# Ledger of designs, part 131: VHH binders against p49116

Target 1, 238 residues: p49116
Amino acid sequence: EGPLLSDTHVTFKLTMPSPMPEYLNVHYICESASRLLFLSMHWARSIPAFQALGQDCNTSLVRACWNELFTLGLAQCAQVMSLSTILAAIVNHLQNSIQEDKLSGDRIKQVMEHIWKLQEFCNSMAKLDIDGYEYAYLKAIVLFSPDHPGLTSTSQIEKFQEKAQMELQDYVQKTYSEDTYRLARILVRLPALRLMSSNITEELFFTGLIGNVSIDSIIPYILKMETAEYNGQITGAS
Short names: E, the ipSAE of ESMFold2; O, the ipSAE of OpenDDE; V2, 0.75 times the mean of E and O plus 0.25 times the DockQ between their complexes.

## First folded at step 7 (VHH)

Design ua56 (framework vhh_brivekimig_d4)
Fold by ESMFold2-Fast, scan of step 7:
Structure ua56 (fold): chain B 238 residues (1-238), chain A 121 residues (1-121)
Amino acid sequence: as target 1 above (238 residues)
Amino acid sequence: EVQLVESGGGVVQPGGSLRLSCAASGFTFSSYAMSWVRQAPGKGPEWVSSISGSGGSTLYADSVKGRFTISRDNSKNTLYLQMNSLRPEDTALYYCVKGGYLPWRNEFDISSQGTLVTVSS
């Protein structure tokens, strides 16, 4: 009946931990990443179409696509996060691990390839100057992906994805009317998100959670959190 | 003033069970998520489990998942932790804390005395 996303779904405001430490550490990186992950899941749960699918479907969808949503969030919030600085700190840590022979060369290669893919993705989005409306619809397209194994209600999910695609097309044609190929340039970036491993994302950004709690376990908890608790946790206010 | 009183700890053999309780007062209990945190001798505090204000969502540390169950009774202002299949590494002082899981925090507002759980033969 109405549009898939409202103007309220376009706002995506990440509040960073402060103050930034003199030397980046695992705690600061994990806190920053966790805030972005929480913001991304709260964004998804606020969509009426998403709510209409029911709790089991909501959990399955976010478990399948959280890495894609998180990566889009990294690209969108790259400046606020000083993402280039965070990635440089991670690379420095990995180089030190190579010198101390603490990690296998094969594992380090996998992680470095992941970082390079992430940098390439974020740089491509920055060069395209993706706006807030475009990011909101790209996130909706990846969220309402009907092709993940084990999903139920796939016809309804596909309908919402098609609605997201149509509304993105309408927005781009209206807003960037002189750039005939902009939509194609944007959409061709999405397949790269599926090539990035969620396990490596966990190792890079959520190291402080490894051995304590998994992202898979956090997802249903966050999706069922009361809004007031979520807001207090994200902003640090209580 | 917020007051939390833990109870139910004791000595059990590996594989045993215990049920911990936390009596809360001084705040609107049903409006806040609650957590269990433990501290083993010589170690820092470790988050164990959280439950939303309504009880509708729960979260567990991977080390206790499938063995522990967190629950609450808002009519009695009481938080519970059912601990099954206990292991020696579960030995710790257990604290209840006002507030939900904060995945980037290793600091907890521990103002109560806790309840001691010892798992040994």
Scores: ipSAE 0.248, ipTM 0.646, lowest interface PAE 4.7, mean pLDDT 86

Design ua57 (framework vhh_brivekimig_d4; at its last look DockQ between E and O 0.67; V2 from the best seeds 0.00; counts 0 for: pae E 7.4 > 2)
Fold by ESMFold2-Fast, scan of step 7:
Structure ua57 (fold): chain B 238 residues (1-238), chain A 121 residues (1-121)
Amino acid sequence: as target 1 above (238 residues)
Amino acid sequence: EVQLVESGGGVVQPGGSLRLSCAASGFTFSSYAMSWVRQAPGKGPEWVSSISGSGGSTLYADSVKGRFTISRDNSKNTLYLQMNSLRPEDTALYYCVKGGYLPWRTEFDISSQGTLVTVSS
């Protein structure tokens, strides 16, 4: 019937904590990442197809894909976040930890490989000059993934994913008509998102969460609250 | 004008239980998430737990998960915190605050007197 996403779902504007400190710390990085995560959840909640699946299915989907949504958000908002500066600060902290023998070499290697994969993903998206419509549909494709273990309503989820894929194809063909293989180049980037560890993402970006709560706990808390209440919290009604 | 009044604190030995209450007035209680925060002697405020306006969604700090239960009675405009298996490190003034959990929320509007919880033998 109607389109899966409207123009309102293309708008994705991150507001950063201000001012940026001279030396980045765990709390500034955590607040910046948390704002992006909450913006991503707010975006997902606004999709009528997502709402139609019901709260339990919504929670299961976001728990399964939050790292993919977050990584796409990092790529999309890399300039606004000064992501390269944040990653440089994280790398500097890791190098200091090596010098002080605080972390094992094997763990540092895993974390550095994750940072490298993240940088390469963001660089590839930048080189392709992925626009706001393309990001919205890529996020929808990863959100409506029917292949996560334990999901119910998988047929309906698959239909929404196929609708996202179809609408992305229509958009790319109209907007980038001279680039016959653009859609293929974009879609082959998505499998890399599933190779990135959500546990390492939590360690890098969310160490400063108040109460040391896990992302798995935050997701259902935010998604299961009433829409008016959620909007009040996001707009600063703490 | 938001008014919050905490009660139910006391002295208990380790492993004991207490139930805290918060009487709310001056706003539409059922429309707002509510939180419990605590302040140990010589420390800043620490977030403990949050509950959505309907009561359908709850969140707990890792240090209290499995031991504390947050609940509310919207017909009485009252917030509760059931505290079980209390530990000496739970000793603090406990406050209720309007609003739910936000990862970037580093300050809380604490204008009430709070209720003192002391866990010692």
Scores: ipSAE 0.696, ipTM 0.862, lowest interface PAE 1.2, mean pLDDT 89
Fold by ESMFold2, look of step 8:
Structure ua57 (fold): chain B 238 residues (1-238), chain A 121 residues (1-121)
Amino acid sequence: as target 1 above (238 residues)
Amino acid sequence: EVQLVESGGGVVQPGGSLRLSCAASGFTFSSYAMSWVRQAPGKGPEWVSSISGSGGSTLYADSVKGRFTISRDNSKNTLYLQMNSLRPEDTALYYCVKGGYLPWRTEFDISSQGTLVTVSS
């Protein structure tokens, strides 16, 4: 009842750590990625339909889709983050390590393949010129995906996903009325998100983590943070 | 001014238990997440655990998960750390810190003296 998303859910403003270092380092990359992760999780938490599912379902749902939400966020914020520069620096480091080490493992091949898939995805989204409304609905579609293993309340999740799809369709038809194929071109990009490895995303963007804490183990903590605590984490303000 | 005073440290055998306390004053305690940080001899500070302002959410470092329990009493402005199954590598100076630090944070604003925990056979 009512629209699934409001104008407050279209705004997705990432604030980068300041100042930008002259040479990229793991601390800057990890802090930037962490801010995007927080922004994505709190975006999801702000949706009334998500809130209606309850805390246990919320945690399970986000654990299933956090990498897809994060990857959409990377594509949406690629220019603000200087993502192409970050990925190029990582690729150069990996290529130099392969050449210097001579012995390359299967893991390095997997990581390089993942980087190429991520670059392709981000480039395809940029070519389609996806706007903020379209990103918001795409995020809702991946958030309310009933097909992930282990989910409860899948019929309600299906209803919310259908509503997100209908609202995206209505938006695209009104805003891009002369582009008959735009909705189809947009939706065809979504399956690629499920091919992204959460473990490799952690290695690429969260290598600065202390200990062996995975992103899915901290999701309950992030979702339960109060707004004041969250703002302090993403801006460094008190 | 903000003040944090730790207590409850001491010498204990491996496998033993201790309960640390942190008395907080000078700020609205219930509005802020709190954390425990420790520093072993010759090492840099290490994050141990965090708890939300309401107490509804907790997070632990892998090295202490299942052995340590963070808690708070907002009516007494007090933070706690129950440490069970202590090991020699838990030997450190323990600090409480205002704020909800997460595993990827590497800087801590420590403004207190801490409480020493020594685990020794």
Scores: ipSAE 0.014, ipTM 0.385, lowest interface PAE 7.4, mean pLDDT 82
Fold by OpenDDE, look of step 8:
Structure ua57 (fold): chain B 238 residues (1-238), chain A 121 residues (1-121)
Amino acid sequence: as target 1 above (238 residues)
Amino acid sequence: EVQLVESGGGVVQPGGSLRLSCAASGFTFSSYAMSWVRQAPGKGPEWVSSISGSGGSTLYADSVKGRFTISRDNSKNTLYLQMNSLRPEDTALYYCVKGGYLPWRTEFDISSQGTLVTVSS
């Protein structure tokens, strides 16, 4: 069997909505987030091993790990997205909600802590100066996680995760030969992803969804959508 | 010029079924995702369902999931909406819209006349 990932899987370029508004409204945030979500899912779909698992298993995997993939994407695209500005805008919107007494004190605390965790994670990744290859492999490791409940083909998923880990190790040894503990440093960041609530992430970034459609419901739709079709819709959508 | 013409609306009893059609012209139909949107009296437009250009991917609002089926015939440039188990709350003008579901979209551009669906006992 060939490698799990190729150089084509390293490319992860997010295109932001243009122009950027003076004030980051909910629509802009949601659109930006949705584009990242699509990019992440499309990336997963481009992996032969992912395709080999079958549509049902693929969907289940993405449903299980979309929050982690999304978060890694946020970290990777933090500069392009102006993530700090987006998060600040989100906080401002939350403050308005607080003033209107729409949220309980406990909920406010949870949401603020989540935002803090997101920011901290992204800052930590930036501090480590994670490169595109490392991000690709980290995303693969997260994607092919066999420990989610309800998954089929767990043995195969585990094998793919091991391949991702091995390839990452080889890459790090080759590229960062003088940094003996780099692999450990980057892998140890992954547990932080599991501390983040998918529900809160959805509420923060995807409040602009039409109707009450959940990310869970959208995932199969996105996974089957052709890139050309998506791009056409983006350019045509005002 | 893009033209969308809806048909198939009518009056039906609760639990009944209707099949809506939308005839499309003025663009390469198969290259675009299509959507159904409805607007009930006194309410804003509500997204109902979307289908990809190829027809391989569909999405539904929670309110209609399991009851409605969106489909298309690209050879006929026609979009369909099979509505089963209709409820009074499904009463609305139904519009065919060029474009699929986008998560960040807040509204659809409705330019057609729509077809009226009335569910009443």
Scores: ipSAE 0.347, ipTM 0.705, lowest interface PAE 1.4, mean pLDDT 90
ESMFold2 (binder alone), look of step 8: mean pLDDT 83; pTM 0.837

Design ua58 (framework vhh_brivekimig_d4)
Fold by OpenDDE, second read of step 8:
Structure ua58 (fold): chain B 238 residues (1-238), chain A 121 residues (1-121)
Amino acid sequence: as target 1 above (238 residues)
Amino acid sequence: EVQLVESGGGVVQPGGSLRLSCAASGFTFSSYAMSWVRQAPGKGPEWVSSISGSGGSTLYADSVKGRFTISRDNSKNTLYLQMNSLRPEDTALYYCVKGGYLPWRKELDISSQGTLVTVSS
């Protein structure tokens, strides 16, 4: 069979909400995050191997790894998103909550640590100067992780993951031939993603959702939604 | 001109059921996701449910999950909301809205008259 990913899967262009407010508010953050989430899921959906797993398995995979995908997306789109500014804004908003005694000290610590981990991860990725291909393959590796509970077709998922890893290896060897250990340096960053709480991520980025809906609930909807509908939402063209 | 006309509202006892309908015209119905939004007295509008153009994708607010079912008949240009196990807190004007609800939506666009659902003992 052909490669797991094609050049079309390398493109990962996030469109930020417009206009950007003078002050980043919760809504802007939420919209930005939501768009990234969608882009990530849409990216996943665009992979033939992903499609081959079937809808139920697809949904389960995304549910299991959306936080990791999202985080990789944040790292990849950090400049476009002005992630540092967004995170600063989030911290500021949190500070307001702290002042209002809405959070326990322990929770504050957890949230702040999460933000720190997120920043460090993104900074580390930037430092490594991860390119679009590498991100694509890393996302694929994360997506096709067979070690999540409750997954079906784990053997197939594992095969896809291996394929992603192999393609990444080939790419790195070809592109960065002088950097013998680049692959290892890149892959060693992935464990950091598993240390991040999806719940905290959801709290930080998605609290501005209109209505009571969880990311878990949104995932199936987004995965099944029509592309035209998304485009209409992004461009404002109905 | 886009026209949405809700119907099916009424008074029902707690635990009861209602089925709302929305007749749509003025646009290619099947090409658009549709949503239900409700507004209780003294409260802001609340998103209830959305369905994709094809009907293949549905989404619900947590408050109505397991109780409400959104559906559509594209051949009739009609959106439905089956409401089961109704609760007093479900009392509201229910509006049909053109467009799906996605996290990046800024606001709910209510342009119809709505249909009143009253759940009371």
Scores: ipSAE 0.197, ipTM 0.621, lowest interface PAE 1.7, mean pLDDT 89
Fold by ESMFold2-Fast, scan of step 7:
Structure ua58 (fold): chain B 238 residues (1-238), chain A 121 residues (1-121)
Amino acid sequence: as target 1 above (238 residues)
Amino acid sequence: EVQLVESGGGVVQPGGSLRLSCAASGFTFSSYAMSWVRQAPGKGPEWVSSISGSGGSTLYADSVKGRFTISRDNSKNTLYLQMNSLRPEDTALYYCVKGGYLPWRKELDISSQGTLVTVSS
């Protein structure tokens, strides 16, 4: 068996909307987030092991883990996205909505807790200086999660996850040989991804979707596209 | 030159059905996703539905999901929209456009005449 991921799977280049507006709005935020989500799906589709599981399993896996993949993508692309600026704009919009709409204290608390968890996660990844290879393997570990309800082929999914963990360990031990505890510090960050609500992520980043389409509907649409069409849409080629 | 010609519009009562057609020429139809877009009187364009080049993947705006069905016949270079359970708010000029759903696509390349759908008692 060859490696789970090749060097081509390490490349993760987000193309931001241009030009950036003078002030951020829900449409710019939604467009930026959508580009990251589509890039994340494109990344997953390119993995031969993922393709081998079949279309129904692929759809179920991505529906279960898209929020974890998206959050890892936010952390990885935080600089190119100016994520701190986007989060500040979301908080400002939320504060204005509180004054106007008189939202309940419980709802405000839930949304603020989600934003704080997201900021803490991205800050922890930045402090660890996670590199592109490490991000690729962390994304593979969350993608090939066998423990989501309703999955078939769980034994094969578990084998791919174990292969991702093994290859990450190999990489870290060779590249960061002087830091014996680095792998442990990285892996203990992963459980936090499951504490973040996909419903709140959708509300914060995807409210402005054209046609009011849910992420649940977009996932199978993108995964079932022909490769040429999918690549054309992501890279901007006709 | 890309040419798209819509047809099949008309006047129907609420709850009625219509099937729209779009005849495409000037490009390799089967290699491109296609979409339906509508524009109600006095409003901006609204994306309605998209279909992949093979027809294997479809997507619908929440406002039409469960009522409209997009399909295509690549042998005839024709795109279809089957509209059931029509409502007064579905009244619009309907356009077909080259290209699928993209959340970051703000401008729709509407160059054709469209076909008018009027839902009234």
Scores: ipSAE 0.658, ipTM 0.848, lowest interface PAE 1.4, mean pLDDT 88

Design ua59 (framework vhh_brivekimig_d4)
Fold by ESMFold2-Fast, scan of step 7:
Structure ua59 (fold): chain B 238 residues (1-238), chain A 121 residues (1-121)
Amino acid sequence: as target 1 above (238 residues)
Amino acid sequence: EVQLVESGGGVVQPGGSLRLSCAASGFTFSSYAMSWVRQAPGKGPEWVSSISGSGGSTLYADSVKGRFTISRDNSKNTLYLQMNSLRPEDTALYYCVKGGYLPWRKEMDISSQGTLVTVSS
């Protein structure tokens, strides 16, 4: 049948909030992260294969993989977000928490290790110069993961993941024909995404959410909206 | 033009209940998510709850979760907010707004007069 992703699914344009302030605060970081999370959910919603799985499966998939999608989005949008500056501000805030003895040393160590893993992941993607098509297919591979607990329709999910892998391979082989090992270098980066704690990501980036709602609550709210309503309300289309 | 008319506010004692209504006109009500927003005297607007166009999806601010229930009747173009276990800090003008939850939306499109809820003895 047709390709899993169209050219419209490759487009991933993050709109940042008003100019970055001189001194970053929790609200700016949270707004930036929230825009990226909503863009990621909007991207997933637009995929016909995703729609075909049905609402309950869609909710379960995104709840299971939102941290992986978000982290890929951070890497893809690192430049437009000035992610290095955001991470430096988070580290500074965390170091101040050490001085005030507000957190245990073990917790601080866990959070710092998470930030290090995130920086290393984003750095590795930047060094590989991952393009928009490659990011789209990597996001599709993590979205259509059949191995999360409690999933139904696992055979169909697996077929969509295999289709994403095949189309990524075709793209890389045609576009980067001189780099025989590029696909392998890209794919070995993916397991690292599952080592990153969604709870720590939520603490670092989403502490300032309006109404203090959880990501687990936002996901089904957004995904259960009808397509026409979503296009008019969430995307801001005129 | 979009018109929203809130009603159902009043004076109630702590622990009491109120049911707010919002009559919508000028747009296809069932095609849009709707929200309740409140503004306490001298403070900025605070988002309270949102509901999808079909009513199949709802979201609540942490401060009201478990106490408030948002619902809608698309056949009557009406949005509701059932408020239970009311507290003095729930005292505010309550507005219904066209649109769902957006965590980056700093300004709410408040075009109506609202309905006043006062929680005091």
Scores: ipSAE 0.605, ipTM 0.811, lowest interface PAE 1.4, mean pLDDT 88

Design ua6 (framework vhh_brivekimig_d4)
Fold by ESMFold2-Fast, scan of step 7:
Structure ua6 (fold): chain B 238 residues (1-238), chain A 121 residues (1-121)
Amino acid sequence: as target 1 above (238 residues)
Amino acid sequence: EVQLVESGGGVVQPGGSLRLSCAASGFTFSSYAMSWVRQAPGKGPEWVSSISGSGGSELYADSVKGRFTISRDNSKNTLYLQMNSLRPEDTALYYCVKGGYLPWRKEFDISSQGTLVTVSS
């Protein structure tokens, strides 16, 4: 009934692990990525429209789109994360793995192509100078995707997606009134998110979780947690 | 003044079962997620499972998923871990800890004695 997103949904502040290691390692990368994933789930949880869909639908939506939300978060937080440095470290590790014959060449090629697509996406978003309001609405458009298999509340999800699109349009037209085609340039970037393999993202950024716990299991655990307890775990303030 | 007392450990053969208990006091038990953490001889602490304050949300380490079940009784301030299909690598001191799962948490506030689980081969 009100706006889909409020000013509180524009705030997206990633807290990086401290202290920064002398040399980047897989544990630091995994912790940084995990913090971003948790921040992204916290963001989704805070949306009243999302809460209204119910826990089962919430879990299905986030399981289907976490990689798209995560990739948007990487682009939004690229400066805070020093993402280019992280990606360079991953590339260097993969090149050494090819030379040492530790992984198949075909697999490494798939992973390298994924990294190049990710870099291209983040560079395109940076070039467009996407602001916090635009990121919030792009995340909402991705979150409220009615076209994922197995969803039960598809008509309501579609209405929320349309509402996100309408509010983004209103924002862009008022804020960037001199750039008539800005909205089209922004929206045409979204299909690229579906080209990012969630399995490869998990392998690249969540290596420290491999063998310990899967993202697919973490999602319902976090989404079904009481708000006060979740806040205590994320902020450490309880 | 958080007090946690683990019990239920013992010696069991591979494939056996044990049920661990943790009696909690000194805090509002139902308001906090709880976790089971284990420490094998010569190794650091390893997170095993977590449960939300209401009991409505559970998470398991991949190594125990399908074999272990975490549960709680908030009316008794007690946390449980049902362990089935036990393996030699499950041999460890088991501790209950206030707080849920966080991927970046490396240290656990272990102040209790724990309960020893030995899986003989």
Scores: ipSAE 0.633, ipTM 0.835, lowest interface PAE 1.5, mean pLDDT 88

Design ua60 (framework vhh_brivekimig_d4)
Fold by ESMFold2-Fast, scan of step 7:
Structure ua60 (fold): chain B 238 residues (1-238), chain A 121 residues (1-121)
Amino acid sequence: as target 1 above (238 residues)
Amino acid sequence: EVQLVESGGGVVQPGGSLRLSCAASGFTFSSYAMSWVRQAPGKGPEWVSSISGSGGSTLYADSVKGRFTISRDNSKNTLYLQMNSLRPEDTALYYCVKGGYLPWRKEFDYSSQGTLVTVSS
């Protein structure tokens, strides 16, 4: 049995839309988020263990965990995205919506709490200086979650999750040998991902989707695409 | 030179059905995803449905899901849209487009005249 992830699975390069507009708008935010979502799904599709589970299981897993993968991607790509600037623009829009009576106070409070949780998560990952290998294994741990309802290959999924955890442990202990508690500090951050609502993430980042289509519908479309066609779309090659 | 020719439009009553066709030439049809895009009177273009090159992946706008079926015959270089349970809101010029759905795409490159679908109230 070979390693769960290869060096190719560590590479995670987000190409941002260019040029950046003078003022952030829903279209730029949506395009940036959509590119990250596509990149995250392409990353998952490239894992041999993921492929081995079969199409139906793959669809169920990604539908259940896309928000956690997306949030890890936001943290990993926070600098290239200028995520702090995007979140500030969203907050300014929400504050203006309060002034204009366009949103209820309860809804705004829920959305602000989500933004605060997201900022806390990204700040904690930045403070820990999580590297590319650590992000790859954390994404694998999230992807191979056996506890989502409706899964049919739960024993195999659990084995892949355990393999991801063991390989992360081996990597951290060898690379950060002087920091005995680093792995524990990293792993304790993961439960926070499940406290963030996928519905609120969709509202914040994907309001600009064309064709009135949900993320739930986009996921199986992307996962069933031919690999060459999929790669062309996420790399921006014609 | 890419050429796309839509056909199959017409006038139909609410609840009726129509099947649209698009004859493609000038490129390797099976190597490209294809889409249907519509433009209602006085409105901008709206993406309707996409299908991958092999036909293995399909995607639909929420407004047409369960009513429309996209398909293709790569041996005939032809794209289809089966439209069932038609509504007045489906009234539009329908365009065949080379390329699949990209959630960030604001514009579609459509150069053909399209085919008109009118659903009488």
Scores: ipSAE 0.614, ipTM 0.818, lowest interface PAE 1.5, mean pLDDT 89

